# Ledger of designs, part 25: VH-VL binders against Exodeoxyribonuclease I (sbcB)

Target 1, 149 residues: Exodeoxyribonuclease I (sbcB), of Buchnera aphidicola subsp. Schizaphis graminum (q8k923r203to351)
Amino acid sequence: PKLFDFFFKYRKKNELCRLIDIEKFTPIIYVSSYFGALRQNMSCILPLSWDLHNKNILISIDLFKDIDKLIVFCKTVSISNISIKDLFDLGIVLVYLNRCPILAPIKVIRKEDTNRLNFKKYFYYKKINLVKKNYFLIDLVKNVLLKKN
Key: E = the ipSAE of ESMFold2; O = the ipSAE of OpenDDE; V2 = 0.75 times the mean of E and O plus 0.25 times the DockQ between their complexes.

## First folded at step 16 (VH-VL; framework fv_olinvacimab)

Design b1 (from a6 with heavy chain D100S Y107S; at its last look DockQ between E and O 0.62; V2 from the best seeds 0.00; counts 0 for: pae O 5.8 > 2, grease 19 > 18.9)
Fold by OpenDDE, look of step 16:
Structure b1 (fold): chain C 149 residues (1-149), chain A 118 residues (1-118), chain B 107 residues (1-107)
Amino acid sequence: as target 1 above (149 residues)
Amino acid sequence: QMQLVQSGAEVKKPGASVKLSCKASGYTFTEYYMHWVRQAPGQRLEWMGEIRAGYGLTDYNEKFKSRVTITVDKSASTAYMELSSLRSEDTAVYYCARGSYYLYFDSWGQGTLVTVSS
Amino acid sequence: NFMLTQPPSVSVSPGKTARITCGGNNIGEKYVHWYQQRPGQAPVLVMYYDSDRPSGIPERFSGSNSGNTATLTISGVEAGDEADYYCQVWDDSSDWVFGTGTKVTVL
C-alpha cells in the first residue's frame, strides 16, 4: 500500500529526478509492463548514467538479470561487436523520464512486503556491488549506445 | 542430495602453499557461487573469498587478497582454494560453502583442517 | 568496517527458551542469517532473511531483526541444540561478516 501510494504522489519529472542518484549507485523500483506479469510488472533497477544524446533517458540495469553474465560478456566481446540488443538482453534498461515512468525509492518496500510481493530486494545488493567493482561497464554501455544511435 | 566434499587434512610448513578442493554434486555447479570460509581453533568463522563458478569471477577478503586464489574446474564441478605464504596463524578448518545472489550460504563442506607448524 | 557482536555464551535448561542476540549498527536495515555449528561439525544454515526458516529446521527456531539487534530464538530447547551459533550479514564495504559466535549450552 505504501509503495502504490508513493507512485501516485511522485510522478512529476522533477520529483522523479530526485530519486536518481547515479554516483551513489542507489537502486530504485521501476514499475513497467516491460518486466512482465510474472515479475509483477516491476523490478529493481540501478541507474548507471544519463544518455549522452538525450538527458531524459536514464540508462539503467535491471538487477533481476545476471550481472555476472553481462560483466563477462563485456570483457570478452569487442565493443564493435556489441549490439544494443545484446545490452538489452543482458539487462540494460532505458527509462524515459519524459514518459512519466513509475519510479519509487527502494525503501518503500518494507521487509514484510518482500515476502508478500515475492520481491526479495536484498539479493540485488550483491549485484550492485558487482557493478561498483566493474565500473568499466558504465562507460562501455554508454559508448555502445552512442555508436548505435 | 546436494553435497560438497572437501579434500583431506593438510600439514604444511611456514612459507609453503596449500591448495584445497571442494567437489560439488547434486546441483548445477555453474549457477552458484562457491565461498571459502575458515575457522581457527576456538575462533569465529571468517570469510576468505568467493567465485562465481560459471564465469570464474572472484572476490576476496582484503585480508587474504594477496595470498589467496580461488579457481574452479567446471568439468569436474570442483572449486579450489590456494593459500600461499602460510603462517602458523593460518592453522584452521577451511570450509567451502555454496552461495547465491540471495546472500546466504545454504550448503557447507565437511571442512578441511590445515595445520601450519615448523 | 561492519562488525557483529554476540554474547559469548547462553545457558538454558531443556524445554526452556534460548535467545541469541546479534548486535550491529543499524543491523535492522540488513538481512541477518544464522548458522548452527555443533561440536566438530560444519555450520548449518538455520535461519535466513531474519526470520525465514530453511527446510528441515523445526518451527521452534525463529528469528527477528530490528534496530541494532537481531535475535535467534530457540523455544523448547533440546540437547541437540547445544552448539555454536553465528549470525551473518553481507555488507557493501566489508563483504561477508560473521558474528563473534554464541555457545549455547543445554544444562
Scores: ipSAE 0.038, ipTM 0.702, lowest interface PAE 5.8, mean pLDDT 88
Fold by ESMFold2, look of step 16:
Formats: structure tokens, C-alpha cells, sequence
Structure b1 (fold): chain C 149 residues (1-149), chain A 118 residues (1-118), chain B 107 residues (1-107)
């Protein structure tokens, strides 16, 4: 299928970086056991930024999660009290490009795969807009990760 | 079974404020957005703003942002909209409407007429 | 500002088909939703995502969206269909945008 062909063509970091367009807020499909079998090991993620020190780490947000909850947490909890685990629990996902992650652009995903994730494609539009309007989140996440290096 | 019940009609003078309520029932209030939409006589519907009921995140139409405040009381499953510095042009029916991450309004309150008259 | 323009009125005989258009630049790239507002009543959702019908809305309501025009179609029009109809989109620059409204008269 088209997804298999796409993964076959994108195996290394330089090839995968072509999928990543942070400036245009381009969501991508990420296949990983990180999400668990109940989610069929897949999610739609929004790349946010590269890590400050390790350019193999793409900081992303899991669009299946409740983005409002993440935003409120980051606005109301002092940065000194925010743990990395808190961010991961609320939807921050690290993609390690040097580990040959399985990524695809969202437009290549079949309608059936979107339904299998129990998430309609159009839910992404509002969630992406929420991230755009709350861009402070990205610097906050980068700083929390920096403190733990 | 799901219902949105709004507070009664209001008559206000220019420069006053009005605070309208919208009581929700028949669904999990905290998992949805509540929107406020108004309709001046003979005019189209106009979105004013939204609140994510469970978290209190708000967003407003820039036209109203300086004068509108949307809040919730989670324990009463009630959303509120306050519009300040009222003008005669604010005479309209004000609706609450339920939404979520989907891009439409699936349920509407009955509307509250606010009349601003000298 | 993203704008949605509708004809002010549409007249239709009972049993015939009413077509209500909603014009916008490249509206076919957006998802269009439709509301019915009977006199003195709140709006009611009658179509969403261009062509999906909420439960309780009869099959004679249908929708389409392509190019610069979205259309709500009511076949077999009944007297109870007489109402104002509004299209609506969400736009990432203008947020929630409603059309100018169309009064459907059944005569």
C-alpha cells in the first residue's frame, strides 16, 4: 500500500526531515509501540521543535491527547514543578530520528486507519490551532528538558 | 435529554453590563466547549467566544475581546457570558451552543434577548 | 476576513426541491455545516462536514461542497421546512464564520 511504499523510501534522518515542517505546523503519522496496542501503535503527532542540544530529538505533541489539558497545566504550574513525566503523560512525545522512526505524512493515511485510531482527521485542525495560539508551550517544554540534561 | 437552558430576557441602558447564564444538563459538561453566539435583529449569527468547560481555557472573537468575559461554574454545569460597556448595537438574541474539537455546534440554548435602550 | 455569502431568499413549491447555496473563496477546501432556524426559535444543526446528516434530520436533506460553493439541498419540501438557513465554517484565521442566511419560503 502507499504507507508501506512511503516507509520504504524514508529510512534515514535526512530523508525523514523532509516530512517535518515545523513552520507550517504539518502533522505526521508516527508508528511506535510507545502508544500501545490499544491505540494500534499509531498516533498523529505535531512536530513542535528540535531539542536544544540533541538535534536527533524531535519534540512533538500527540494530537490524540487533550491539548487543552496540556496547555492549562503549563500555564498554571510553576516551571520548577513541571517534571518530564508530567509532559509525557500530557502528550509530549520525543521522536529520535537516529533510531529510524516510522513516520508518514498525514495525507497518505487511509481513511480506515484514521477511524482505527478512533480519531477523525478534522479534530486535528482545531488542536493544531490551539498549539499555534499557545506557542509559549514549546519554549517551556525545551527548558524543562534542558534542566534534566 | 440533553438541554441548554438560558437565563431570561434583559433590558439595559447604554454603558451597563449584562451577565447571561446557560445551564447544561444530560451530558458531561466538563468535556465540552461552550460557545456564545449572538444574532441582532434581522442579521446573521455572530460568534463571540468559547470556553473549554473543564479547564477554563477561553478564546474570543477579536471584535468583542475587550468587552466579553466567558466563565463557567463546573459544580452547577453552568456557563456565563458577561458583555460590558453595552451599546444600542448590542441589542440581540444571545445563544449558548455546545461544541467540542469538531467544527460545528451540535446543541443550542433557547436564546436570551438583550435590549439596550436609552 | 473569510466571508460566506448566501442568497437572501429561495422560494419553492411544496414537494419540489430547494437548493441553498453558500459562497466562499475555495470553500470546497473547508468543511461546511448548516443550521435551520425557524421563526422565533434557536438554530438546529441539519448538516455537518458538508454532507453528514445528524440523527433526526430526514434523508431529504443533503449537502455538497466543491470549488467556491457549498449547497444544502432539501428535496420533497414541506411547509415545516420554511425557515432561515445558515452555513458555517471554521477558519484558522477567522475562527467561526456564519453565512449571511437564506430565508426559504414554501408557497
Amino acid sequence: as target 1 above (149 residues)
Amino acid sequence: QMQLVQSGAEVKKPGASVKLSCKASGYTFTEYYMHWVRQAPGQRLEWMGEIRAGYGLTDYNEKFKSRVTITVDKSASTAYMELSSLRSEDTAVYYCARGSYYLYFDSWGQGTLVTVSS
Amino acid sequence: NFMLTQPPSVSVSPGKTARITCGGNNIGEKYVHWYQQRPGQAPVLVMYYDSDRPSGIPERFSGSNSGNTATLTISGVEAGDEADYYCQVWDDSSDWVFGTGTKVTVL
Scores: ipSAE 0.510, ipTM 0.809, lowest interface PAE 2.2, mean pLDDT 87
ESMFold2 (binder alone), look of step 16: mean pLDDT 93; pTM 0.935

Design b2 (from a6 with heavy chain Y107H, light chain D52E; at its last look DockQ between E and O 0.65; V2 from the best seeds 0.00; counts 0 for: pae O 3.9 > 2)
Fold by ESMFold2, look of step 16:
Parts: C-alpha cells; sequence; structure tokens
Structure b2 (fold): chain C 149 residues (1-149), chain A 118 residues (1-118), chain B 107 residues (1-107)
C-alpha cells in the first residue's frame, strides 16, 4: 500500500482534521485492522459527527456496508431495542483521532487502483446520497452511543 | 436467462390511475434495486423512482413524488408502479430496469405503453 | 438541475466512425453510461463507467469522458448500429439524468 506512505507519516489530530469535512459529506479512506485482511484492512468511510463529549471521536459510517439495511433498521426498530453492537454490525465506525489513525483523502485513489484495493468507488456516490436523505441517523446514533434518548 | 417481464398496454382516461407490474426472474430479486423509467413518444428517457426490493426503501423523482407509488411483492419477485391522477402528458412507454448501488441500469423490461386520452 | 445535451442526429457511412457526444458542465467528474435503443425496443446498455463494455458489446464501441464532454465512438459502423443513443449520469442534485438522445443513421 505505498500509495498512502506520504499521508501516513503525520497522523496527529491537527493534521488529520484537514481531511475531515462533515458539512460537505466528504468521504475518506480509513486504514485499520478493524476491517480485516480480506478487505485489505481498509474502507471508505463517511464522517458523520464529532462526539459531543469526547472530541477525539469521529463518528463515521462504513460505505462498504449495506446502507439501505442500516436505514431501514433504524426506522423500524424501536430505539430502546437498538444496541451499540447492532450499529457497529450495520456499519457505524468510531475513529479515535488521538490514536493516530491512518486516514487519506479519497481523491488519492486513482480509478485503476480501485481494483487492486477492492474499492468500489462508484458505489459510494449513491450511498452518500442515501445518508444525506436520511439525516436522522446522526442523532439516533449519537443517542445510542451516549446511552441517551 | 435473466428476465424482466412487464404487464400489458393500458388505455386510461385523464384523472384515472394505472398500476403496472414487472416480474423478475433469473436472479435474486431482493438483492437489487428496481427502477421505473418512462419515455414519452419521441422524447428522452425520464427516471421516475426506485425501490430496494429486499427492504422496500423507495426514492422518487420530485416531479412525480406526489403521484407515484412503487411497491414489491417479494414472494412473487414482482415490482409495481402506480401512477395516479393521470394526464395526457403521462402517455408514454414505462420501463422497469434493474440496478444496484452502481450508477447505471443493466437490464430493462420490454416496456408497457400507457395511453391517456379522453 | 444537471443537464445532458446530445446532437439530435449523426449520419455515418458503413465502415466509418460515428462519434456521439454528451455535453454537461464538468461531466468529466462523473461516470457516464450509454444506451442503444432501436425503434420500438427497450434500451440496451452499451457502455458504462465512461469506457467499460458490457458482455456482448464489440470492441469497436469505445467511450471517453473528460472536461465537459463524454463521447461514445462506434468504429466500423454497421447497419445494425442504426438506433437512438442516450447518455446517462447519476448526479447529486438531480439523481438519474438521461441525455437528449442522438439518432444515428447509417447511409
Amino acid sequence: as target 1 above (149 residues)
Amino acid sequence: QMQLVQSGAEVKKPGASVKLSCKASGYTFTEYYMHWVRQAPGQRLEWMGEIRAGYGLTDYNEKFKSRVTITVDKSASTAYMELSSLRSEDTAVYYCARGDYYLYFDHWGQGTLVTVSS
Amino acid sequence: NFMLTQPPSVSVSPGKTARITCGGNNIGEKYVHWYQQRPGQAPVLVMYYDSERPSGIPERFSGSNSGNTATLTISGVEAGDEADYYCQVWDDSSDWVFGTGTKVTVL
């Protein structure tokens, strides 16, 4: 994965925050063993919100996951029956900026590199739009993660 | 042998409703989107809306949102599109088309002509 | 709000090259897909993601997309290529947008 070497050298919070634009729904690449070796330890994530109480936590959604499934689950299951595990299984990802995560802008992934990295970049555009149209997810996720609703 | 087979032609008066069907075979119906796209005579294609067949999640073109309803019957692998308050301008061929998170339509039904006239 | 404009017609002699353009503001930042529609028939996908050919589409079909223009190129045009051709994108503001269509006539 030498395409990311330049961006991985400086992983401190101040440098990483330049990559994050929640207001513009800007997706980013996140390299983590969390995703597993079959996914080459990486995914495209969409930052949703900073945690209100721990400003080192970036609440995000894994764009590799089935976003429709997450939306329908959150619309149809009572919030009291939604566990934190449910949200993580359905694609919610927490990025801890104080732990030097490996992040890169999605624009550094060339079209030819998407095959090598198993990135289906063209799926992300529609998935981001689904999140925009279902903005209620952000408050719901924050409430479940903070044990508040 | 993937197929999308649509219901037959309809003739309607203004103000009526029409409900068209699209039966899918040769693939796992619940894993894909079904879209509805229409084409007035001599005009370009116009997207009307979509449904994620497995979850029933819909989205509509704002132009039609107040008059269109897209549904599925999962056990019959069939999508439906209902268009209400028909006008002469709704005279068109209506296609169902299969999609996914990708940004194109890879299979199309044969089309259903709906004619709206007095 | 995103609009795709195409020339209304293109005439080409058998064996020559047809070029069908699809104009849109910064369309090179989007993926463009192309459909062939013969009279009285459903559209058939002939190109997707700018330059990818579906199975069964011959190599004489090719595509490009940069700046404000996407192009479907048909080399060695045959009588069977006579049809209407539509470009299509997905756009953040307008969702699923089709071009105005180009009638290709093989003379």
Scores: ipSAE 0.373, ipTM 0.774, lowest interface PAE 3.4, mean pLDDT 86
Fold by OpenDDE, look of step 16:
Structure b2 (fold): chain C 149 residues (1-149), chain A 118 residues (1-118), chain B 107 residues (1-107)
Amino acid sequence: as target 1 above (149 residues)
Amino acid sequence: QMQLVQSGAEVKKPGASVKLSCKASGYTFTEYYMHWVRQAPGQRLEWMGEIRAGYGLTDYNEKFKSRVTITVDKSASTAYMELSSLRSEDTAVYYCARGDYYLYFDHWGQGTLVTVSS
Amino acid sequence: NFMLTQPPSVSVSPGKTARITCGGNNIGEKYVHWYQQRPGQAPVLVMYYDSERPSGIPERFSGSNSGNTATLTISGVEAGDEADYYCQVWDDSSDWVFGTGTKVTVL
């Protein structure tokens, strides 16, 4: 109940933006049917960048996905051969801020809720570090989206 | 059932290199990380680095980054750790350990003693 | 650099309870894992995610983590529990970090 109460406080764009810190690689909770019932319709996402064409679109990584697979894919496949679908399949997620997405800071997830929600916070932070070490991913993803749209 | 078997003890001179092996069995080798951890006599465990066996992606302890190389042979389900420019301080037991992705180390090799002496 | 500090030794009589602490700044915000290392042997995972036991680890082993201290508790200590115990965490700046280790002696 506390988690959902928080969601309702941050439904406006201005409030949502306060949760987003791209520069510091701050993960956030994203509740969406996109993730499916098996995942309880939620994930921890890492904001990467704002879309170059639409500043209401936040490019993010679903930290539930295999980040290593994404990294290898982006290193081995020519950018000209990378489709948007490829990126989505590999964990790239677009969050539309103007659609009032349900977002929350990761701190709202307590350790005691980890098992219940199948949410392993420390696991995601290590993946974040992996993304930091492979910063080229951010520019690559941005460029792919730019070319395809 | 799952087992990590490491190569035998090594004796090296300062300045030399050593390459240790860790053969995995009883699980899908390419689905896990392999870590290398060392322990000098009477000292605590020290993480050296990791490799995603399926992709060959590596991450190293900054302390060893310039001297350590971790690789895998997927066909042999074997991980390798090469340490160059050996020093007396590198004398230690070296362990390989399986990591469940980015999680804890749930299986360890038996260890390999590396002795560096002039 | 993130550091984990453990007491160098803990002595306990058979049947009694041993408590091994692992100190670190805000360690309660991290998940702590524990390894047992008997003399001349490789480490064995005995606790993960602060308080989860791997298969084969007896219920005598339990773990907790809050504030600046994680604790591995061994109730009903047996001779076979004599070993070095290491806590472990992952840190953004230091990657995998092990504690200084605690030698548990069964008197």
Scores: ipSAE 0.075, ipTM 0.736, lowest interface PAE 3.9, mean pLDDT 89
ESMFold2 (binder alone), look of step 16: mean pLDDT 93; pTM 0.942

Design b3 (from a6 with heavy chain D100S Y102H; at its last fold request DockQ between E and O 0.88; V2 from the best seeds 0.00; counts 0 for: pae E 3.0 > 2, grease 19 > 18.9)
Fold by ESMFold2, look of step 16:
Structure b3 (fold): chain C 149 residues (1-149), chain A 118 residues (1-118), chain B 107 residues (1-107)
Amino acid sequence: as target 1 above (149 residues)
Amino acid sequence: QMQLVQSGAEVKKPGASVKLSCKASGYTFTEYYMHWVRQAPGQRLEWMGEIRAGYGLTDYNEKFKSRVTITVDKSASTAYMELSSLRSEDTAVYYCARGSYHLYFDYWGQGTLVTVSS
Amino acid sequence: NFMLTQPPSVSVSPGKTARITCGGNNIGEKYVHWYQQRPGQAPVLVMYYDSDRPSGIPERFSGSNSGNTATLTISGVEAGDEADYYCQVWDDSSDWVFGTGTKVTVL
């Protein structure tokens, strides 16, 4: 399979970083047991930022989640009352580049699987636009992560 | 059966405001966006704005941003659109339409004619 | 800002094929949706994502999108197909954009 070929080629951090374009809001596929077997252990994620102190941590958002809910939560709940668990439950995902994560561009998903797995790009364009219009949440997430040792 | 039922026709003078309603039934109102789209007589459709019904997040067409307010009453499954400082060019049929993250409008209300004349 | 242009009208004989075009700069890189509006009625979705047909829309409705032109095709045209047709896209800069509209007349 085409996805498997990427795993063999893009196993190292330097090669994985070529898939990541935060400034262009480029979504990518992340294969991880984190998402669970019912979701085929994968999702489409949007890289948001590198962690402030650990450049191996890529802060991302799970585009399968309800982005409106995350935005409203971050606007209405005091920062002091926002836990890391809240953010993870609402779609924040940490990708550790030094742990050989399985990342791939969306185009490697086979055509027959794109609709079944909701990997057609148009499913995410409005969600990405919501993130662009609410970019304050990136600094908020960084600050919540910082206050936890 | 899913329905979007809009309030009745309105006649307004220039400078007034109008508030239209759109009552939804047959689906989970809070899971979707409600959009407002208008159509002047014989003209194309024009998107005015949207609201995520469950959370109250809004977005507006820049053309209307200063004059339009979209709200919801979740307990009544009803969306509202208020347009202020009415002008004669605001004479149009105003539609509510259901949307989602899928970039199209799958259900439409019957439309409400708003006439602005002296 | 992104603009969508349609011919003002298309005339077609019953049983023949109507082709309604929707022109836009590089529209082939976007996803086009189509609405039918009968006189005095609300729009009804008849095509989405260029070529996907909603439930209840006859198979004689089809769509394509490439280059600068998207096309809604109605084969075997019936009197009930007489309506205004609008294309629509989502655009990152202009959000929700509708075409100028095409009146289909069945003669």
Scores: ipSAE 0.492, ipTM 0.800, lowest interface PAE 2.3, mean pLDDT 87
Fold by OpenDDE, fold request of step 22:
Order: C-alpha cells, then sequence, then structure tokens
Structure b3 (fold): chain C 149 residues (1-149), chain A 118 residues (1-118), chain B 107 residues (1-107)
C-alpha cells in the first residue's frame, strides 16, 4: 500500500522526468502489467537513453533479466542481425512517458520489504555496474532501435 | 551438495606463472559466477576477479588485471586462474568461490597455497 | 575506495555474547555479508544481507546494519566459534571489499 500510494503522486510527465537520471544510472521502479502477476506487475528498470526520434520514449533495461546474456549476445551478434525483438527478449524495455507510466524511486523499497514484495533489489546493483562497464550496449541498443524508426 | 575442489599447492620462482584450477559440482556451473579471492599470510581476503561461467565474461580487480587471467572449461565444470609475473608478495592462499548477482560468496574451495620464493 | 574497518580482536567467555563490528561510511545503505574462517580453513558464509542466515548456521548468529556500522552478534559463544570473521560489501567503485578481519578468541 505504501508503495502504491507513492505511485499515485506521480502522473505528470514533468514529475516523472525528475526520477529519470540517465547520466547517473539511477534505477527506478516501474509498475506495469508487462511484467505479469508473478512479478507483481513491477520491476526495477535502468534508464539507458532517450529515443533519438521520440523524446517521450525512454529506453531502459529490465534489471530482472540476465544482463550477462544481453552483453554476450551484443558482443557476438553483428548489429545488422539484431532485431528489436531480440532486445526486448533480453530485457530492453521502452517506457512511454506520454502514457503516464507508473514510476517510483527505488528508495520506496525498504530492505525489510524486499522479501515481502519479492523484489530482489540486491540483484540490481551489480547488473547496473555491468551496464556501466559495457557502455557500448547503450549505443548499440540506440542504433538498433533507430533503424526501425 | 555444492563443492568446489581446487588444485594442489604450488611452489614457483619469481617471474614464473601459475595456473590454478577449481572444479565445481553439485550445481549448474554455467549459471553462476566463479570468483577468485586470495589471502596473504595474516592478511585480509582480497578479491582478484570473476568470470560468468556460462559466457566466459570476466572482470578483474585493477590491481591484478595486467597479470591475471580467469577462464573456464564448461565441459569439465572447471574454472581456472592464471597469475603471471609472480612476485614474493603473491605468496598466498588462493580461493575460488561461487557467486551470483546476489553479491556474496556462498561456497568456497578449500584453497590453494601458492608460494613464490627464490 | 570504499573501506571496511574491523577491530583486530574480540575476546569472549564461553556462553557470553560476542559482537563484531564492521565500520564503513554509510554502510547501512549497503548489504553486509559475513564470513567465518577457522584456522587453516576456507571462509564460510555465516550471514548475508545484513541479517539472513545461511542454512546450517545456528540461530546464535545474528546480524544488523545501520548508519556507519554493521554488527555480527554471536550469542552463547562456543569454543567452535573461535575464528576470524570478515565483513564484506559490494561497492560500485571497488567491487568486493572485505573488512580487515576480527579474531574472536574464546577464553
Amino acid sequence: as target 1 above (149 residues)
Amino acid sequence: QMQLVQSGAEVKKPGASVKLSCKASGYTFTEYYMHWVRQAPGQRLEWMGEIRAGYGLTDYNEKFKSRVTITVDKSASTAYMELSSLRSEDTAVYYCARGSYHLYFDYWGQGTLVTVSS
Amino acid sequence: NFMLTQPPSVSVSPGKTARITCGGNNIGEKYVHWYQQRPGQAPVLVMYYDSDRPSGIPERFSGSNSGNTATLTISGVEAGDEADYYCQVWDDSSDWVFGTGTKVTVL
């Protein structure tokens, strides 16, 4: 309830944008049916970049996914052979700010709430670091998406 | 039960290289990280590097990056750590340890003593 | 670089409570893990995520973490608890960091 109450405070795009920090690699909570009931319709996502053609589209990665799998895939498969579906299957998520997405800072999840909410917050930090150390992923994802738009 | 069994003790001269092995059993080798951690006599544990066993992706402590190479043989469920240009300061017990995104090491090998002496 | 500081030694009588501290700047914002290392043996995970016990670790072991200090508490200390204890954290800039270690002596 506390978490959801927080979400309802953020409906406007300008407020949502304050939660998004691409440069600092700040993860955020994203509530969406996309993640399914088994995941309680939420995940921790890492904003990576804004779409080059649509400023309302936030390119992010689902930190629930295996980041290493994405990394090795992007290292071994030529960019010309990478489809958007491949990226989505590997955890890339597009957040549409103009659709009033439900976002919140990760601080709303306390340590003691991790198990209750089945939210493995502790898994996310290493994954974020992996993205930082493999920064090429961001450019690659941007370029793949650019080809289709 | 999870087990990590490491190769035997090594004695090396300065400037030489050593390659240690760590055989894993009791779990899906490719789904986890294998870390290497060393401990010099009377010193704290020191992280050296890691490898995602399933993909061969590595990351190293900057202190050792120029001298350490971590590899795996997936078919043998074995991780390797090679340390080159050995120095007397490299004398230590070297451990392999299983890790994951959970950020702790839940299973450890028994350790391998490497002695570097002229 | 992130650093973890532990007292070099803690002495405790059998049946009493030992408290091992691990200091670090805002360590309460991190998850702290603890390892027990008996003489001549490999480290063993005894506490993870501040206060969770791995299977096989007795309830005598507990952990807490707040502010600048994490603490591993061993109640009803036994002779077998004599060991070196290391705290550990993961840091974005330093990767895995271990404490200086605390030698627990059972008197």
Scores: ipSAE 0.792, ipTM 0.912, lowest interface PAE 0.6, mean pLDDT 93
ESMFold2 (binder alone), look of step 16: mean pLDDT 93; pTM 0.942
OpenDDE, look of step 16: ipSAE 0.566; ipTM 0.864
ESMFold2, fold request of step 22: ipSAE 0.262, 0.351, 0.422; ipTM 0.738, 0.768, 0.777
ESMFold2 (binder alone), fold request of step 22: mean pLDDT 93, 93, 93; pTM 0.938, 0.940, 0.942
OpenDDE, fold request of step 22: ipSAE 0.778, 0.772; ipTM 0.907, 0.906

Design b4 (from a6 with heavy chain D100S Y107V, light chain D52E; at its last look DockQ between E and O 0.63; V2 from the best seeds 0.00; counts 0 for: pae E 2.5 > 2, grease 20.5 > 18.9, SAP .513 > .496)
Fold by ESMFold2, look of step 16:
Structure b4 (fold): chain C 149 residues (1-149), chain A 118 residues (1-118), chain B 107 residues (1-107)
Amino acid sequence: as target 1 above (149 residues)
Amino acid sequence: QMQLVQSGAEVKKPGASVKLSCKASGYTFTEYYMHWVRQAPGQRLEWMGEIRAGYGLTDYNEKFKSRVTITVDKSASTAYMELSSLRSEDTAVYYCARGSYYLYFDVWGQGTLVTVSS
Amino acid sequence: NFMLTQPPSVSVSPGKTARITCGGNNIGEKYVHWYQQRPGQAPVLVMYYDSERPSGIPERFSGSNSGNTATLTISGVEAGDEADYYCQVWDDSSDWVFGTGTKVTVL
């Protein structure tokens, strides 16, 4: 099983895009040191949109973060006062497909994570629904990423 | 240990409003959702709405959305539900219930009977 | 929208097995939770995620969910099990959905 954990590390962009279904709100596993060792360098992310200017950038949400907090922040703070750092702190994640990221379908949860991750995938459904009901978030994030200052 | 204590029974006339309270103890109030669920006599449970206690983000059942308001006083660890324009069919026991992202209700208040009659 | 249907009543003799069904289209693809409500009392969670038992619920309570039917099974039924039982799911289109309820009578 540890050998298969590294199988996706070297996947080509075209193969990775098959895991991504933005229109169906399909969550995926993202393995990255970005999340830190205490989180076992992994998270469940929800792809939101491709970046308009760089087709290698997949704008996503970290489903381990508190999605309610992100939504309330974006509803109550003027867009001119929202920084890129604010969005990253609240769970926005950029996945660069040209950097050979490790992505996997959520269904490949390993046995050692079954009690933790299989159980917790249930509350991803609620978080995904929050994103669906607050669709304005996608355009807001795109606009903040386009902003120079 | 964990407990939800609701306000007492209410009798109202049609067209009035009612505001019920639910005081939480034994857990970190701001980390959970509070839900309101009602049960008309002899009927099934019916979800009315929720609030994320720490952030005030609400969501309502479309059936009640125009008449229900759920609020929180974080310093008192208390949630409130206000139902306006009461009708006789709003006669029910109203429960508060704790929820989270786990999609079930693990702690329930004792219920508050609201009777709407002429 | 998504509906959950239960038989209105189930009668069972002490020591026998009560089976409470909860019907829904493809309910086996959802996670079903169960509540016991004794007369004049608030509901109590007795099963979650189809088959997981909360602490303090006797082992004679069990659950299953496949196809179009979820089932709460109470083996070795006791007089204290007489109550109304509700199934519940969360559905991303219909939100919080409760079943029609089943009155279990111990005769």
Scores: ipSAE 0.486, ipTM 0.800, lowest interface PAE 2.5, mean pLDDT 86
Fold by OpenDDE, look of step 16:
Structure b4 (fold): chain C 149 residues (1-149), chain A 118 residues (1-118), chain B 107 residues (1-107)
Amino acid sequence: as target 1 above (149 residues)
Amino acid sequence: QMQLVQSGAEVKKPGASVKLSCKASGYTFTEYYMHWVRQAPGQRLEWMGEIRAGYGLTDYNEKFKSRVTITVDKSASTAYMELSSLRSEDTAVYYCARGSYYLYFDVWGQGTLVTVSS
Amino acid sequence: NFMLTQPPSVSVSPGKTARITCGGNNIGEKYVHWYQQRPGQAPVLVMYYDSERPSGIPERFSGSNSGNTATLTISGVEAGDEADYYCQVWDDSSDWVFGTGTKVTVL
């Protein structure tokens, strides 16, 4: 109800950009069939960076994925051997703002709504912190995408 | 069921090191974090550090970062905590506890008393 | 550093209700967990995410969290409830923080 109203209000690109705060590591809700019906077609994503070639592409991480696995992978595998598919498999998500994606701030889900919707937004806080502590991931992901595109 | 069994009590001299063990059973060891928490006599619980058992990734309380090392032996489903440069203030019961991204500790070891005295 | 403060002790008669508070700046914006520690034993999780009970924890245990105070409520207190109780939160800067602990005495 309230969540969906928000989605419709902020569908325009200019409004969507207001939701994105890369510097503060602000997670956002992303509704997309990419996540599948089992996940109710939604996830909490963490914006990481803008794509270096296309300013309409927001590089993010699906916080549903195992961030520790991504960290270890990026620490142990040479960047030259990392494929885009590897990153996608490990939770990297590209959000195309020019396609009017459905985004919302995480605050639209209250604690009581978390339980009702079984979204469990509390599951993501440590993962966000892990990304902060492993900032090299952002540059690595950017570089991999740059080299492969 | 899920269980954490810790090594026995230790008595150490100041300046020495101690290495405690925590053996896990009843769950997939590598999928969880192992935390170490201590409790000095009559004091509150104090978080020391964590390790993602499957990957060996660690994070420490800044207070202990220079003296604590947490490791795992995946083949033995065992976590270790080594504390060096022991002081009398390190006298405490040390607990291992299972954690995850859910941010609470749902399984605890029985605790290991470490006594540091001259 | 994020800090959690608890009353040092709470005394309650059998069958009555004990309320253990945990204070912290804007703690209502965080999820609070509670641990019970009987004398000479390891802590046991008795409440998580403010008000969720783990399996095996009786319904007479309940929790709430708003503003600057989280509360663990034990109704129908029994002798076995005598223990130290610790609140806990995870903080982005402080990692896991435990409260000062509250000794619940059953009179």
Scores: ipSAE 0.758, ipTM 0.900, lowest interface PAE 0.7, mean pLDDT 92
ESMFold2 (binder alone), look of step 16: mean pLDDT 93; pTM 0.937

